# Ledger of designs, part 14: VH-VL binders against Apolipoprotein N-acyltransferase (lnt)

Target 1, 229 residues: Apolipoprotein N-acyltransferase (lnt), of Prochlorococcus marinus subsp. pastoris (q7v0g7r236to464)
Amino acid sequence: WQTNMPTREKTNFKNQFINDKLISAQKIALSNDAKLLITPEGTLNNNFNLNFKSKIRMLAGGFRNSKNGLRSSLLGYQIGDKTYSSFIDKHRLVPLGEKIPGFLNIFSRGLSAVGGIQPGSDSRFFKWKFTQPLAIAICYEITDGFKIRNAVKSGAELIISAANLDPYPRKLHYQFLSLARVRSIENKKDNIIISNTGPSGLISEEGKIIKLFDPNTEQNDVVNPNFSI

## First folded at step 23 (VH-VL)

Design z6 (from f3 with heavy chain G31T)
Fold by ESMFold2 at other seeds, last read:
Order: sequence, then structure tokens, then C-alpha cells
Structure z6 (fold): chain C 229 residues (1-229), chain A 121 residues (1-121), chain B 107 residues (1-107)
Amino acid sequence: as target 1 above (229 residues)
Amino acid sequence: QVQLVQSGAEVKKPGASVKVSCKASGYTFTTWHMHWVRQAPGQGLEWMGWISWYSGDTNYADDFKGRVTMTTDTSTSTAYMELRSLRSDDTAVYYCAREPYEDWSEYFDYWGQGTLVTVSS
Amino acid sequence: EIVMTQSPATLSVSPGERATLSCKASQSVSDNLAWYQQKPGQAPRLLIYGASTKATGIPARFSGSGSGTEFTLTISSLQSEDFAVYYCQQWHRYPITFGQGTKLEIK
């Protein structure tokens, strides 16, 4: 699922709007026998709860409250959930110094109170009841080849790359796509890319772009990635 | 009590368009999507699609895609269905129908009274 | 597209008797099936949803059963107001489809 909604709109209408969009997406996914619905980073607002019970397993970009502050996460909803039951937090990556300050600066401000390592597991490995294990990269985490490779070595069968690239120039969109292709090639795993206004699609384990959606159009589509090893 | 009140019958010529309204009201009216279903005289029921009440997203049946436009106006609790390029076989009663809010399953617990649209030369 | 086929097309039955209406799907629809009653000049009325759950206000004489591809609507003791056309409907896959109807009439 790719949204075209500005990241900083915050109203009661926006929450109802997002719930309505999610139900529409779940209906379409169910009609196509999808097993997992994935939404981009930052799709759900802070303190967001579903106004409905999920009918499909969903990984949604959003935020969660933790003991030490707010964290950017992919939130896992099982069938029947109105609140997430699983999560993987974005791991803070210290900026390495680059000509892309806006991209890193925005995420640094959003994540400065949230840091550290992935609790209780390999950093990017995500295992869910009734699904194959996943390697998850949120936004700039795609640059960390070590953590993605470690998740694959731990048994991850598919890479999921979620991002919000809405405020960034097209050059960063190309760089994100290029990095996702490299991660697919070096780990021999398909990579599902879900971004708000940047590239979304499926990259094969050989690095070929199987499908790439128009970055400025809201879309829902079913892809059938190769789960290997 | 939930009520869906539709606009009155219309007579159109081939090639014209028609816009049917469906006003929702009730003690505790809520729904996620409004559906449109039609029934040709003496025939069965045909699903046309749904419109999302708040987001305006639509899902049209293929037979109507390109000819139908559904809209909502939340300030008046009214849904609209416009069918363009009318043909004589579009003569039918057009219903709006709601799905249950809590379940959001796509069975229809409330229906409008129907709007007869007649397309004749 | 999932085709819903109802049988019989017309069922002639005396009041007080049992009526059994069939609905077959061309593919499995799980239990995503509803039954409606429609009288002339009226909108359909929901009878059964989820294959077997009665809608609010529906008399006990109506019952639904089945799963997957075969479903039945049973009216255990017909009353005069039950003579109408009955439709099944699936919502498992888009497009949503209805059966062609079974007309229940007085013998």
C-alpha cells in the first residue's frame, strides 16, 4: 500500500480518514487472498488506534510509546486486533556526514529521544505467528547491510523496506531504490519496498525491479514475492 | 432507526446521464462504505460498487468502470451515484445499501427504497 | 467473478410446509454469504448473513446453513407473507454477486 498523504496533517478528520483508507485496503486485500498488508513508514499517527478489528495481518508504519519516549516502528496487527500486538522499532543511525541533511535531519529530530538497539532479538529480524520470518529496514536502515544480512542469516525469507520519502528530493529516492536493490542482490532475497511518495514495488533476489509504482500516486496492489530458504 | 431515502424516479434518453442521491439518517447511523446495487425489471440484483463515506475512495464493478462516478457529501449525509452514457439496458431500479459498521462485512442490512431510472428513445 | 446459482428457479409450496432453497457458488466463498427476501415493489430484506446467522428481527422459522460452495435457506413452516423472491449473495471476492433468485409461490 502506498499513500500520497502529507505526513504532517494532524486532525480528527485525518484519523478517521486513515481508518477509512485502511478498511478499503483490507477489503481489497481480502478479495485478492493477500496474507499480509504492508503500509509505509509513518502511515499511522502518534497514539493511533484502529477503529475496527483487523481482518488481515498488517504491518503498518507508525509510532509507539515506550518507557524512554516515542519510537518510530512498524506495528504488527494480527487478525482481530484493534491495537498492535507486535512491533519492530526503527534503530537510530548516527548521521555519517553527507550532502543530504534534510532527509537525515528530519528523522534525527523524530528519533533523537528514541535510540539504542532492537530489543530482545537480532536487530532487523522479525518473526510473527503464522508468517515467515522477515528482515525489516525502516527508512535509512537500508544503508546498514550488516543488520539486514544478520537477519537473513537468522532465517529471514523476505526483506521489507518501509520509508517515508515525502519531503526529499528525487535524488534521494534513486539512492534509496539503489540501496534496496543492493540488499536484495547481496542477500539473495526479494525485497518489498513500501514508501509514501517515493518508490514502491518489488525487487527480485537478483536485483531486478519486478514492479515499480508511480511514486506520486496512491496505490494498493498485491505482489507475490519469492520466499526462499 | 436507520433510513436511506433516495431521489425520485427519472426518465432519460440513450446517451444521457443520471445522478441518484441517497440521504442517510437514523438514531445511530454509521457505515464505512455505501454500496450501489441495481435491478433491471423482472431480473436479479447487480452490484455496481462502493464509495468510502469519509475518504471518497471507490471500488467499481468492471461493467460500470468508466461510466459510473460515486461521491459523498458528509455535511448532508448524502451519497450520489452518477451513471453516464446511458443505454436502454440500464433501465433498472437503483438501490443504495449500507454495510454494518461494527462488522464491516459486505452484506447489506439497510437498503434505500430504490430509484427507477427508465432509458428509452 | 464468482457465479452464484440458485435452485430451484421456482418453488411451489403450501402454507405450513417446509421450503428448502439452494445456492451454489462457482468457487469457495467460505461463509461470506447472505440471503435476502424481496417482495414486489420493495427493496430486498436481509434474512441471513455469515451463511447461518439470522439478521435482527427475522423469524425463527428462517435458517441458513452451508459453507464453501453449497448453501441452503430453510423456512420450516411457511406463512402467507413468506411468498416472495429469495436471493443469495457472496462478498468473498469482488465483484459482489447475487444469485438469480428463487421465487417461492403458493401451490
Scores: ipSAE 0.535, ipTM 0.839, lowest interface PAE 1.9, mean pLDDT 76
Fold by ESMFold2, fold request of step 24:
Structure z6 (fold): chain C 229 residues (1-229), chain A 121 residues (1-121), chain B 107 residues (1-107)
Amino acid sequence: as target 1 above (229 residues)
Amino acid sequence: QVQLVQSGAEVKKPGASVKVSCKASGYTFTTWHMHWVRQAPGQGLEWMGWISWYSGDTNYADDFKGRVTMTTDTSTSTAYMELRSLRSDDTAVYYCAREPYEDWSEYFDYWGQGTLVTVSS
Amino acid sequence: EIVMTQSPATLSVSPGERATLSCKASQSVSDNLAWYQQKPGQAPRLLIYGASTKATGIPARFSGSGSGTEFTLTISSLQSEDFAVYYCQQWHRYPITFGQGTKLEIK
């Protein structure tokens, strides 16, 4: 699902509106025999619960409370869930107290606008018992090729890159796409890109853009990635 | 009890448009989507599409894309279906139909009484 | 598009007897199938959903069975009020489609 729903600093979308859009997306996905519905980073607000039982496995960008504070995450919903049953948290790339390279500095400024987000674990490997293992990159994490490579070495068969690029300038949208292509090439894995106001689509293991949706357009469509070595 | 009350019968000429209303009442929960289904005289039922009550998302059957527009007004609990560029074979009874909330499966537990739209020269 | 084919087109049965109506899908619809009754001049009335679950207020004489591509509506002891047109409907894949109907009439 590519949302065309701008996300602003401390702006929370109405819960009912989001639930309505999720049902619409799930109905369309089910009609097309989709196995997994993926939504961009930050699609769900904090304390979000589905007002319905999910009928499709869904990885939704959102927030969760953890013992270490609020996390930006991809939240996993199994069939029948109203509350997520699995997750992978966003991990900060830039260490405290170090000089920030130009590209990462821009991302770091945008992250501070979200406010209150705590870093998650370093690992980008995500195994979900009903799907192949995944390598997950949330927003700026696409810049950390080492961690994505480690997830692929651990058995990840597909890269999923989720982002909310609304707080960032358009040049970073293009850089995000370029980095996603590099990750696909260097790891020989397809990469599904899901963003709200930036690029969404499928990049092949050769770095070819198989499908790219128009930015800032709300879309729900099915792609068939290759899970090959 | 759930009630779906539709606007009255209409007679139109080819090329005109028609807008049928469907007012919902008696719900303990708002349905997710309102569906529209039509039935030509002596024929079966044809699904036209749905509209989402709160988000305004629509899903139209291919035969109607480009000339149907569905809308809702949540303040009056009313759904609307507008069909443009009417042809004589658009003569039919048009129904609004509700899907169940808890299951959100797309079977229709309540139907409007139907609105006859007659298209003739 | 999933084509729903009903048979027979017309079924003539005496009151008090059993009627069996068939609905066949052109591809599997799992159990995403509903049955409706429609009398002249009236909106359809939901009888069965989920292939076999009776809707609220529907008499016990109505039952549904089947899954995948083949479905059956059974009326075990026909009443005078049961003579109508019956439609099956799938919601497994868009567009939502209905069968052409089976007219149940007095023999």
Scores: ipSAE 0.565, ipTM 0.855, lowest interface PAE 1.6, mean pLDDT 78
Fold by ESMFold2 at other seeds, last read:
Structure z6 (fold): chain C 229 residues (1-229), chain A 121 residues (1-121), chain B 107 residues (1-107)
Amino acid sequence: as target 1 above (229 residues)
Amino acid sequence: QVQLVQSGAEVKKPGASVKVSCKASGYTFTTWHMHWVRQAPGQGLEWMGWISWYSGDTNYADDFKGRVTMTTDTSTSTAYMELRSLRSDDTAVYYCAREPYEDWSEYFDYWGQGTLVTVSS
Amino acid sequence: EIVMTQSPATLSVSPGERATLSCKASQSVSDNLAWYQQKPGQAPRLLIYGASTKATGIPARFSGSGSGTEFTLTISSLQSEDFAVYYCQQWHRYPITFGQGTKLEIK
């Protein structure tokens, strides 16, 4: 988990701030005829609900409560939704405190457990109404090439890589980028990368960086990926 | 009852700056964005841009980019629009305008009373 | 930029008659169209939004129609207080734009 739980007053302000940012993003996206809005991992806080009905299909990083605990998820909002109608849960949770593989050690350093986050389904294939099938990687899930390839074999036409790299050093940002390029090359699919303080942009199916945004600036931009087999 | 009360008329010289305020009242929650629209004497309406109340995001019309700065103060429910490097053709009535909260469409259900800014040498 | 063109520039009619005001967009704005009334020395007043929905407190004699690129404001049985300038406005694409106005005058 990247963020400590806020106080009641801090929570109300944070919700208004997030809703305000989302409205601004949707207005700009609509003016540019965008069909899908994607936000980084952890953009929405726990039990977040929109204060408005979405006017664009949106995949937003956030959290959901399930029967067996809290899940880190990419939450799907259809047009007209104030609450998500679909989701894909982060599958691989980093272990807290012990038995961390060397590569994942840095991913774990800034994390703490708040109420516990439950692992989700291991499938990275995401299909929802009125959109093309997607392969989803949340944060370190980009390291699991087998799961991404299985989603592509199941019909996914685009890879979405969402992350919150705020607690991690710049070297890990570059490693995340490199892994995203590898997933694009090995699966021959475009990859949209969305992160809060790290790299965001579009990677071609050949591994070329088509667009890369300044990681230290909040940016909203429209990209046109190729949907291909 | 929603009310938008703007600051008083101003007379400025070319090259100066002006900052117009717009105080929102009559409801518990601030709208999503506050818009600014101006009207030159005897002319039509020109949209200048919007500012988000809580996030501070702005979207300026191209004609004003580089010369306009919009800000908000949520603690006083006040929005501000500053136009720099004034020219004589900036003489106009400047309005703040509110978009509806529920459908967040960009039509304006409430307008401020207007602030006349006169730019003359 | 979407240009909103209103016609006629001036419309002279007698009280009690019907007035029809036109607004044409240079490209489709769907139904993202509003109509405003403005009297001298006053801020604009919202009449119609969504091309055809009357704003709260607007008399029944006002109606709007149209979609895409062509829109109409109709005022049935004109009253003396209806003589003003009327503007259309689109919010489909940035920048938000207004028509140049139609002045409704007593004949």
Scores: ipSAE 0.535, ipTM 0.835, lowest interface PAE 1.8, mean pLDDT 76
Fold by ESMFold2 at other seeds, fold request of step 24:
Structure z6 (fold): chain C 229 residues (1-229), chain A 121 residues (1-121), chain B 107 residues (1-107)
Amino acid sequence: as target 1 above (229 residues)
Amino acid sequence: QVQLVQSGAEVKKPGASVKVSCKASGYTFTTWHMHWVRQAPGQGLEWMGWISWYSGDTNYADDFKGRVTMTTDTSTSTAYMELRSLRSDDTAVYYCAREPYEDWSEYFDYWGQGTLVTVSS
Amino acid sequence: EIVMTQSPATLSVSPGERATLSCKASQSVSDNLAWYQQKPGQAPRLLIYGASTKATGIPARFSGSGSGTEFTLTISSLQSEDFAVYYCQQWHRYPITFGQGTKLEIK
């Protein structure tokens, strides 16, 4: 058994590790002529900085500090960026006082377990330079069909569903996938699902699973939704 | 200046394995990935894959997938390439090669001196 | 896999003359193309990267040009030490591939 390292050394190793993984992911994405790289919720740590300039447009799950507290976000990096230039923050569902369906209750419990994360804006519409608008759902937000539909009505061309399902049981992973399929059907938009340990893949506007990666394995691959960048 | 020093020549029988080392010096890890390239006698160059120094991620060429394992030891600045189930057509000089750090483009500005691996019965 | 095809396979020229070596990619590699020189018993030496940028310490007589699928290495006023095998290499798409080589010989 080794003696634990000081906190400063531990964070430096983790930052270098994440930067190294991002370089690897960008090289593979570039080799496959990908136009957008998307990573799961929580991929980047708080206070994370790229040690390189991004060569591909990237939506990375991570955290950001705001004056109202820490946010869980998808962070947008344009080509040439070392720091994100765009973001969309995760928000919380507001419990209303009647019984919550088991799926929603589990998500509420998960948010409490993360602790210290503050809600962002309620809108799920995301527009950034050089791409058509997106509808964004971070983890439990896929349960809010109203917000996703409003983003699509506002012009969103593609749904991005990013999650870290590691704290949740496998049965919830399947429910997440099923709900993502519903969002695709009701909005007639493709849905890209990116999760750390759960399902990742592409769902068509008809709700068909076009591609589903093996859960519990690290994978980097290209999907071609009905979306232009 | 940057120098890549590889382990010495090896003679192996078919079915055996070989592990080649490549020690980097001159900068504190001025590259993201270490690449391995081989050259059979009288032949051209064949890329085998790369390994990430810190994460251990690998990307192997299809011809070697299943037979090759690449590793690193950051404490000694050493990369390793192991090729298993050797065949006579694996006889080649094996090179480690470095990509530039700040650009992280995959051209190779520094090469090891090469390690001859001979596979014969 | 992107196939890199070099021509000619062998080029015989006299010292002081100009040599032109061609490299063709089976599909576009943009400018993600490098040139190497290799002498017998030695590791390859980087000459050109990014299709046209000379590596550090490479003599002015070497130049590279091209983009997409067609690339050229030009050696003006050949020196005796320039007789070697030359390889092109793309890094646009995995697997990384090299051309089969052009041997530059004394006539």
Scores: ipSAE 0.582, ipTM 0.858, lowest interface PAE 1.6, mean pLDDT 79

Design z6 (from f3 with heavy chain G31T)
Fold by ESMFold2, last read:
Structure z6 (fold): chain C 229 residues (1-229), chain A 121 residues (1-121), chain B 107 residues (1-107)
Amino acid sequence: as target 1 above (229 residues)
Amino acid sequence: QVQLVQSGAEVKKPGASVKVSCKASGYTFTTWHMHWVRQAPGQGLEWMGWISWYSGDTNYADDFKGRVTMTTDTSTSTAYMELRSLRSDDTAVYYCAREPYEDWSEYFDYWGQGTLVTVSS
Amino acid sequence: EIVMTQSPATLSVSPGERATLSCKASQSVSDNLAWYQQKPGQAPRLLIYGASTKATGIPARFSGSGSGTEFTLTISSLQSEDFAVYYCQQWHRYPITFGQGTKLEIK
C-alpha cells in the first residue's frame, strides 16, 4: 500500500520511483539501439543521484547546486555514470522588450514557482564528450532566437528543447511548439522537443513536424534526426 | 537467501481469468523489474513481460498485450500477473523470475517454483 | 523479434564424455546471452550469463563461448546430474526470447 507515508518515506519512495522510471526508459532505449536518452526539464529531484550506472548517454532535466545557489539544468550522464559529468544551466528569462510582456511574464512566474532558482550562463551551446555539439533551450529560453542562433553558428548540429509545462496554461504549450518550429527553420537544424505534459517529438530543419507524441501520456520512443551522434 | 514463492496451481475454463502471485524475500530491496515467463507442457520457455516494482511501468510481449495485467504490492513484496480471456493453449507453468540488481541485465538468477494453470472445459 | 535456434534437438552422450550445445541468433545479440538448465518438474537454473561468465555455484565443467550470432555451451566431463534440457536466452532486444531447448540424455 502507498498512502499516508511520512515525509521521509515519501521522499525515499519518490527517489525509487524515479530510478525505476529511468531504468525502464534505458532498457527500452537500449532495445531500440538509441544513442542518447533525453528527459524533460525537472525530471530529476534536487540532489538526485542514480542508484545504478547509466548504460546509455542521457541528458536529464534536473537540478544542481552551484556556489551561487540552486540551478535548474539539463544534466549529462555518460555510460557508467551514477552522477552527472556535464551540464547546462537554465538562464533566467531576460525580456527582449515589452513586445511580448504577457507571454514573458507567464514564463517568469514559472521560474518563481521553482523555488528561487538562480540564473546560469546565457550561452546555449553545449559540447559534450562523445556526442555532437548541441544547442539547448530549457523552457522559456526557446524565445531567445539570438542565443540559439549563436550556438548553431558555434557548431551546434542539433537543437534540444526541454521543458516542464505543467504549471502553464495549455495555450503556452502550443506556443512552445510554434517557437520550436521557428528555431528549426531559421537555423536549418532538427529540433528534438521533450516536455512532461506538453508537446514532445521531432521537428525537421524545414519546420515540419516529423513526430509528435500524445501530450497526455508518458512516452518513450526513438527518433532519428538528420545527423549522426 | 533470495526466494520467490508463487501461488498454487489453478484450473480454469476457457474465457476465465487467472491471477498468479509471486512473493519475493531475502534481500533489502526488490529488483528493478519482475519478469513473468511461461512454459506449456513439453514446450520451451516464453517471456511474457516485466513490471517495474516501484513505478508500475510494464513491458508486455505482443502476444499478451490486451490480455495480461501485471501489478506489484511493494508493502508485501508481491508481484501479480493476471491473464484474461483464457484459452486452452494458455495451459502452462507460469514462472516469476528475478533480474540481478547490480547489473540490471535481463538474465534471471532466481526463479519462482512455478504455478501450473490448466485451461479446459 | 530475435529467433534463437538450438542444435541438436537431442544429444545422446555417455557419462564422462564431452557435450557441445549450439545456439544461433537470427541477428546479433552481442554477448547478451544466457544459458539455463532445466530438469523435469523444476524451474530453470542459470548456468552462464554474458555468453561466457559462469553463475555462482556452477561447476567448472560448464563453460560458454561465442558472441554475436553463434554461441556454444560445453560440458567437459558429463555427470549423471547433467542430463536435462538446456535453453539459451537473449536479452539484447525485446521481446526476450529463448531457444527451443536441447535435451541431453544418456546414450
Scores: ipSAE 0.603, ipTM 0.865, lowest interface PAE 1.4, mean pLDDT 78
Fold by ESMFold2 at other seeds, look of step 23:
Structure z6 (fold): chain C 229 residues (1-229), chain A 121 residues (1-121), chain B 107 residues (1-107)
Amino acid sequence: as target 1 above (229 residues)
Amino acid sequence: QVQLVQSGAEVKKPGASVKVSCKASGYTFTTWHMHWVRQAPGQGLEWMGWISWYSGDTNYADDFKGRVTMTTDTSTSTAYMELRSLRSDDTAVYYCAREPYEDWSEYFDYWGQGTLVTVSS
Amino acid sequence: EIVMTQSPATLSVSPGERATLSCKASQSVSDNLAWYQQKPGQAPRLLIYGASTKATGIPARFSGSGSGTEFTLTISSLQSEDFAVYYCQQWHRYPITFGQGTKLEIK
């Protein structure tokens, strides 16, 4: 009885923790007739697979390997999936070590890759089977009103704003919220905000904050079962 | 084969707390959440809530929020349910119940033997 | 909350006969419905899940049917060990709820 699996056990524990969180979230979402489960940017590990079949359509923040390197993405899981079947990659990356002074000045595409995470395409239009077309902003992409408007012109009926705001001061959390409100007003579309330690909630097409959740409650909060699209 | 073994019967006074344990045993143990269900004498079954084994997330029925705390110890495969501020109408048999792993539907294919908690002066 | 209502409250039948137990949900539970048997002093025993799928080790005389709001447990050719209390349970919405039970007695 020789076991040489300690590292696998530690990796399995983290994966079990995430899978437990996702199952808990899906059960609550199903009980509330939710049609879509959305998790913040970076929720899933690199190359993560579910240990269960998804019972609800899910857009989960995570990573995927692409031809040109590792991507930060929202990963789409259809009902019955254990592996994502669709994705949208983060386009604009924040350079390492430039969190506050440089964040506000970025208005162009094509930021160079940092730390092995490569930028994706610049389109923010996302269409997949069995849901309405979406306009997606990952983190600071909410600052690019032109790309979001183009996604709406292409048929997007809803804006999804996902972020990992852990490394950022609370002031930038409020800036993220304010920009999400502007995107809702200028495009006349509802905007669902999902962040881990920042604001999460629903903004109406008039820019009115319909729901806003307590930031402390969102620490390690993978899911939001109150949304149904 | 999976088995759920609960701690023994308890007698408590009103206002006290009780903590019931449920140890899963067998060759392989797989489950997502452990559920707790109680049954007052001569009455039906009442769901109390569940706890996630690895994340510690809980979902309590409204009637028990504020009085119940569920915990797990994954190293011993043991789940715990603590009910505080006991009243006479908390007299019941308390069951732990397991949901199937692969389907993760919330029907219960394995039940503990039950723990009688009697609350009286 | 979804209320599960079972009928009849008590069903008296002779061994060898067919028993039909009803369970009605206050709103649709799709097929997220299970049936349990409970004998005095014992934990509930799963009979049927998914409205119609027999659990492992359950005799062929037990069958379940229905969807939405109305469900039926049928026991063909009753045996002496089948006289017990039967509960339906939904898991479509929290809180998880059980019916009040149907007691199956010897006539």
Scores: ipSAE 0.580, ipTM 0.861, lowest interface PAE 1.5, mean pLDDT 77
Fold by ESMFold2, fold request of step 24:
Structure z6 (fold): chain C 229 residues (1-229), chain A 121 residues (1-121), chain B 107 residues (1-107)
Amino acid sequence: as target 1 above (229 residues)
Amino acid sequence: QVQLVQSGAEVKKPGASVKVSCKASGYTFTTWHMHWVRQAPGQGLEWMGWISWYSGDTNYADDFKGRVTMTTDTSTSTAYMELRSLRSDDTAVYYCAREPYEDWSEYFDYWGQGTLVTVSS
Amino acid sequence: EIVMTQSPATLSVSPGERATLSCKASQSVSDNLAWYQQKPGQAPRLLIYGASTKATGIPARFSGSGSGTEFTLTISSLQSEDFAVYYCQQWHRYPITFGQGTKLEIK
């Protein structure tokens, strides 16, 4: 699901609207025999609960409360869940300014605009009941090749890159795509990209763009990545 | 108690449009999507699509894309289906049909009484 | 598109006897199948959903079975009010499709 809603406007939408969108997305996904529904970073608002039981495994961008404050996360819903049963929290990038100063600074300014978000664990490995292990990169985390490599060494079979690039210029969208291609090539893994207003699609383990959806449109579509062992 | 009440029969000429209403009352107006199904005289049932009550998302069957527009008004619990560029083979009874709320599966436990739309010169 | 094929087109059966109506899908629809009864001048009435679950208020004589591509509706002791047209419907894959109908008549 590629949403086409500005970050601030999405944050202000009522819970009912989001639940309707999710039901519509799940119906389309089920009709296409999808096994996993992925939504962009920040799709769900804080303290969000589904008003329905999920019928498909879903990784949804959202927020959760932890003892250390609010976390930006991908939230895992199993079939039958109304509340997430698994999660992976966004980890704030350790500064690499000398290495990628312009790109890092732009991401840092965007993160500051979110406010109140606390960093989570720095592991990018995500193992989840009934799915193959995943390597997760949320937004700027795609720049940390070591963390993604470590997740692949731990057994991840697919990379999932989720982002909200709404506050960033188009040049940064292309840089995000280029980094995702590099991560796919260096780890020899397919990479599913899902973003709100930026690029979404499938990148092969050779760095080939298998599908790329139009930016700035709301789209639901099915891709079939290769899970490599 | 659950009731779907549709607007009355209409006679139209080819090329015109028709807008059928479906007012939900009772607990049924809290459904996720409203579906529209038509039935030509002496023939079977044909699904036209659904509309989401709150988000306004639609999913139209391919045969109707480009000619159909579905809308809702949650303040009056009313769904609308407009079919444009009418042809004689659009003569049919048009039904609104509700999916169950708790299950959100796409079978239809309640149907409107039907609206006959006749398209003739 | 999943084509739903019903057989027979017309079934003639005496009151009190058993009727068996068949519905075949061109692809698997899992259990995402419903059955409806329709009398002349009326909207369809839901009988069975999920292939085998009776809707509220449906008499015990109605039962559904099957999964995947082949489904049956059974009426174990026909009553006079059961003579109507019956439709199957799948919601496994868009577009939602109905069978062409089976007319159940008095023999």
Scores: ipSAE 0.588, ipTM 0.854, lowest interface PAE 1.6, mean pLDDT 79
Fold by ESMFold2, last read:
Structure z6 (fold): chain C 229 residues (1-229), chain A 121 residues (1-121), chain B 107 residues (1-107)
Amino acid sequence: as target 1 above (229 residues)
Amino acid sequence: QVQLVQSGAEVKKPGASVKVSCKASGYTFTTWHMHWVRQAPGQGLEWMGWISWYSGDTNYADDFKGRVTMTTDTSTSTAYMELRSLRSDDTAVYYCAREPYEDWSEYFDYWGQGTLVTVSS
Amino acid sequence: EIVMTQSPATLSVSPGERATLSCKASQSVSDNLAWYQQKPGQAPRLLIYGASTKATGIPARFSGSGSGTEFTLTISSLQSEDFAVYYCQQWHRYPITFGQGTKLEIK
C-alpha cells in the first residue's frame, strides 16, 4: 500500500479514517490472493489499535511506546489480531565503538577479541509464524549494508524497505532507490520498497527495477517477489 | 434494529442521470462499506460496487466504472449512488445492502427496499 | 470474474418434500458463499452465510453445505412460504457475483 499523505497531516487523521482505509486495503489484497500487506513507515498513529480483526498478515509502519519513549517501527499483525503481535524498531544510529587510547589498551588486554568495535546485529531479521524470514530496513537504515547482510546470513529470504520520505528532497529519494538496488545485488535477494511520498515497487535480486509506482499517488497492488537463498 | 430506506422510483430518458439515496438508521447501526446491487426485471442480481462510509473509498465493478459515482454523508447516515449516461438496459431495481460490521465479510444481512429506475424513450 | 452456476433453473416440489438446490463456482471460493431467498416485489433475504451458517431467524429446515466449488442448499420439509427464487453469492474475489437463481415452485 503506497500512501499519499504528508507526514504531519497523517498524525491529525481520526482513528476511524485510518481503520476504514485499512479495511479497504485488506479487502482488495484478499481479493487478489495477497499473502502479506505492507504499508509505509509512519502509516499508523502512536498507540494505534485496529477496530477490526486483521484478515491478512500485515506489516504496517507505525509507532509503539517503549520504556525509553516512542519508537518508529514496522508492526506485525497476524490473522485475527487487533493489536500487533510482532515488531521491529527503527534503529537509532550509534557510533562504532570508541577507540581506546594506546596507553589504556594495556588495561584492556584481559579482554578477548579487543581490536575495534563494529555495530552489528540481527536486529533487521524478522521472523513470523507461517511466513518466510525477512530483512527489514526502515528509512535510512538501508544505508547500513552490514545489518541487512547479517539478516540475510541469518536466513532472511526477502528484503523489505519501508520509508516515509516526505521530509526529504527528491535527490534523497533517488539515493534511497539506488541504495535499495545495491542491497538487492549484494545480497542476491528481491527487495520490496514501500514509501509514502517516495519510490515504491519491486527490485529483483539482480538489481533490476521490476515495478516502480508513481510516488505521488495512493496505490494498492500485488507484487510477487522471488524468494532465493 | 437496522433499517435501510431508499428514495422513490424514478423515470428517466436515455442519456440522463439518476441519483438514488439510501438512509441507514437504528439505535446501533454501523457498517464499513455500503454496497449497491441492481436487478433488471425478471433477471438476477448484479453487484455494482461499494463505498466506504468514513474514507469515501470506492470499488466499482468494471461494467460501471466511468458511469457510476457513489458518495456518503455520514452526518445524515445516507449513502448515494449516481448512474450517468443511462440506457434502456439500465432499467432495474437498485438496492443498497450492508455487510456485517464485526465480520466485515461481504455477505448482505440488510437490504434496502429497492428503488425502481425506468429508462425509456 | 467467478461465475456462479445454479441448478436446476426451476425445481417443482410438493409441500412437505425435500428440496436440494445446487450452486457451482467456476473457481474455488473457499467457504465465502451465501444463500438468499427472494419473493416477488421484495429484497433478497439472507438465509445462509459462510456456506453453512444460518442467519438469524432462519428456520431449522434450511441448511447449507459445501466448500470450494460446489455448494448445496437443502430445505428438509417444504412449507408454502418457501416457494420463491433462491440465489447463491460469492465474495471471494471481486467482482462479487450471484448465481442466476433457482425458482422453487409448487408441483
Scores: ipSAE 0.584, ipTM 0.858, lowest interface PAE 1.7, mean pLDDT 78

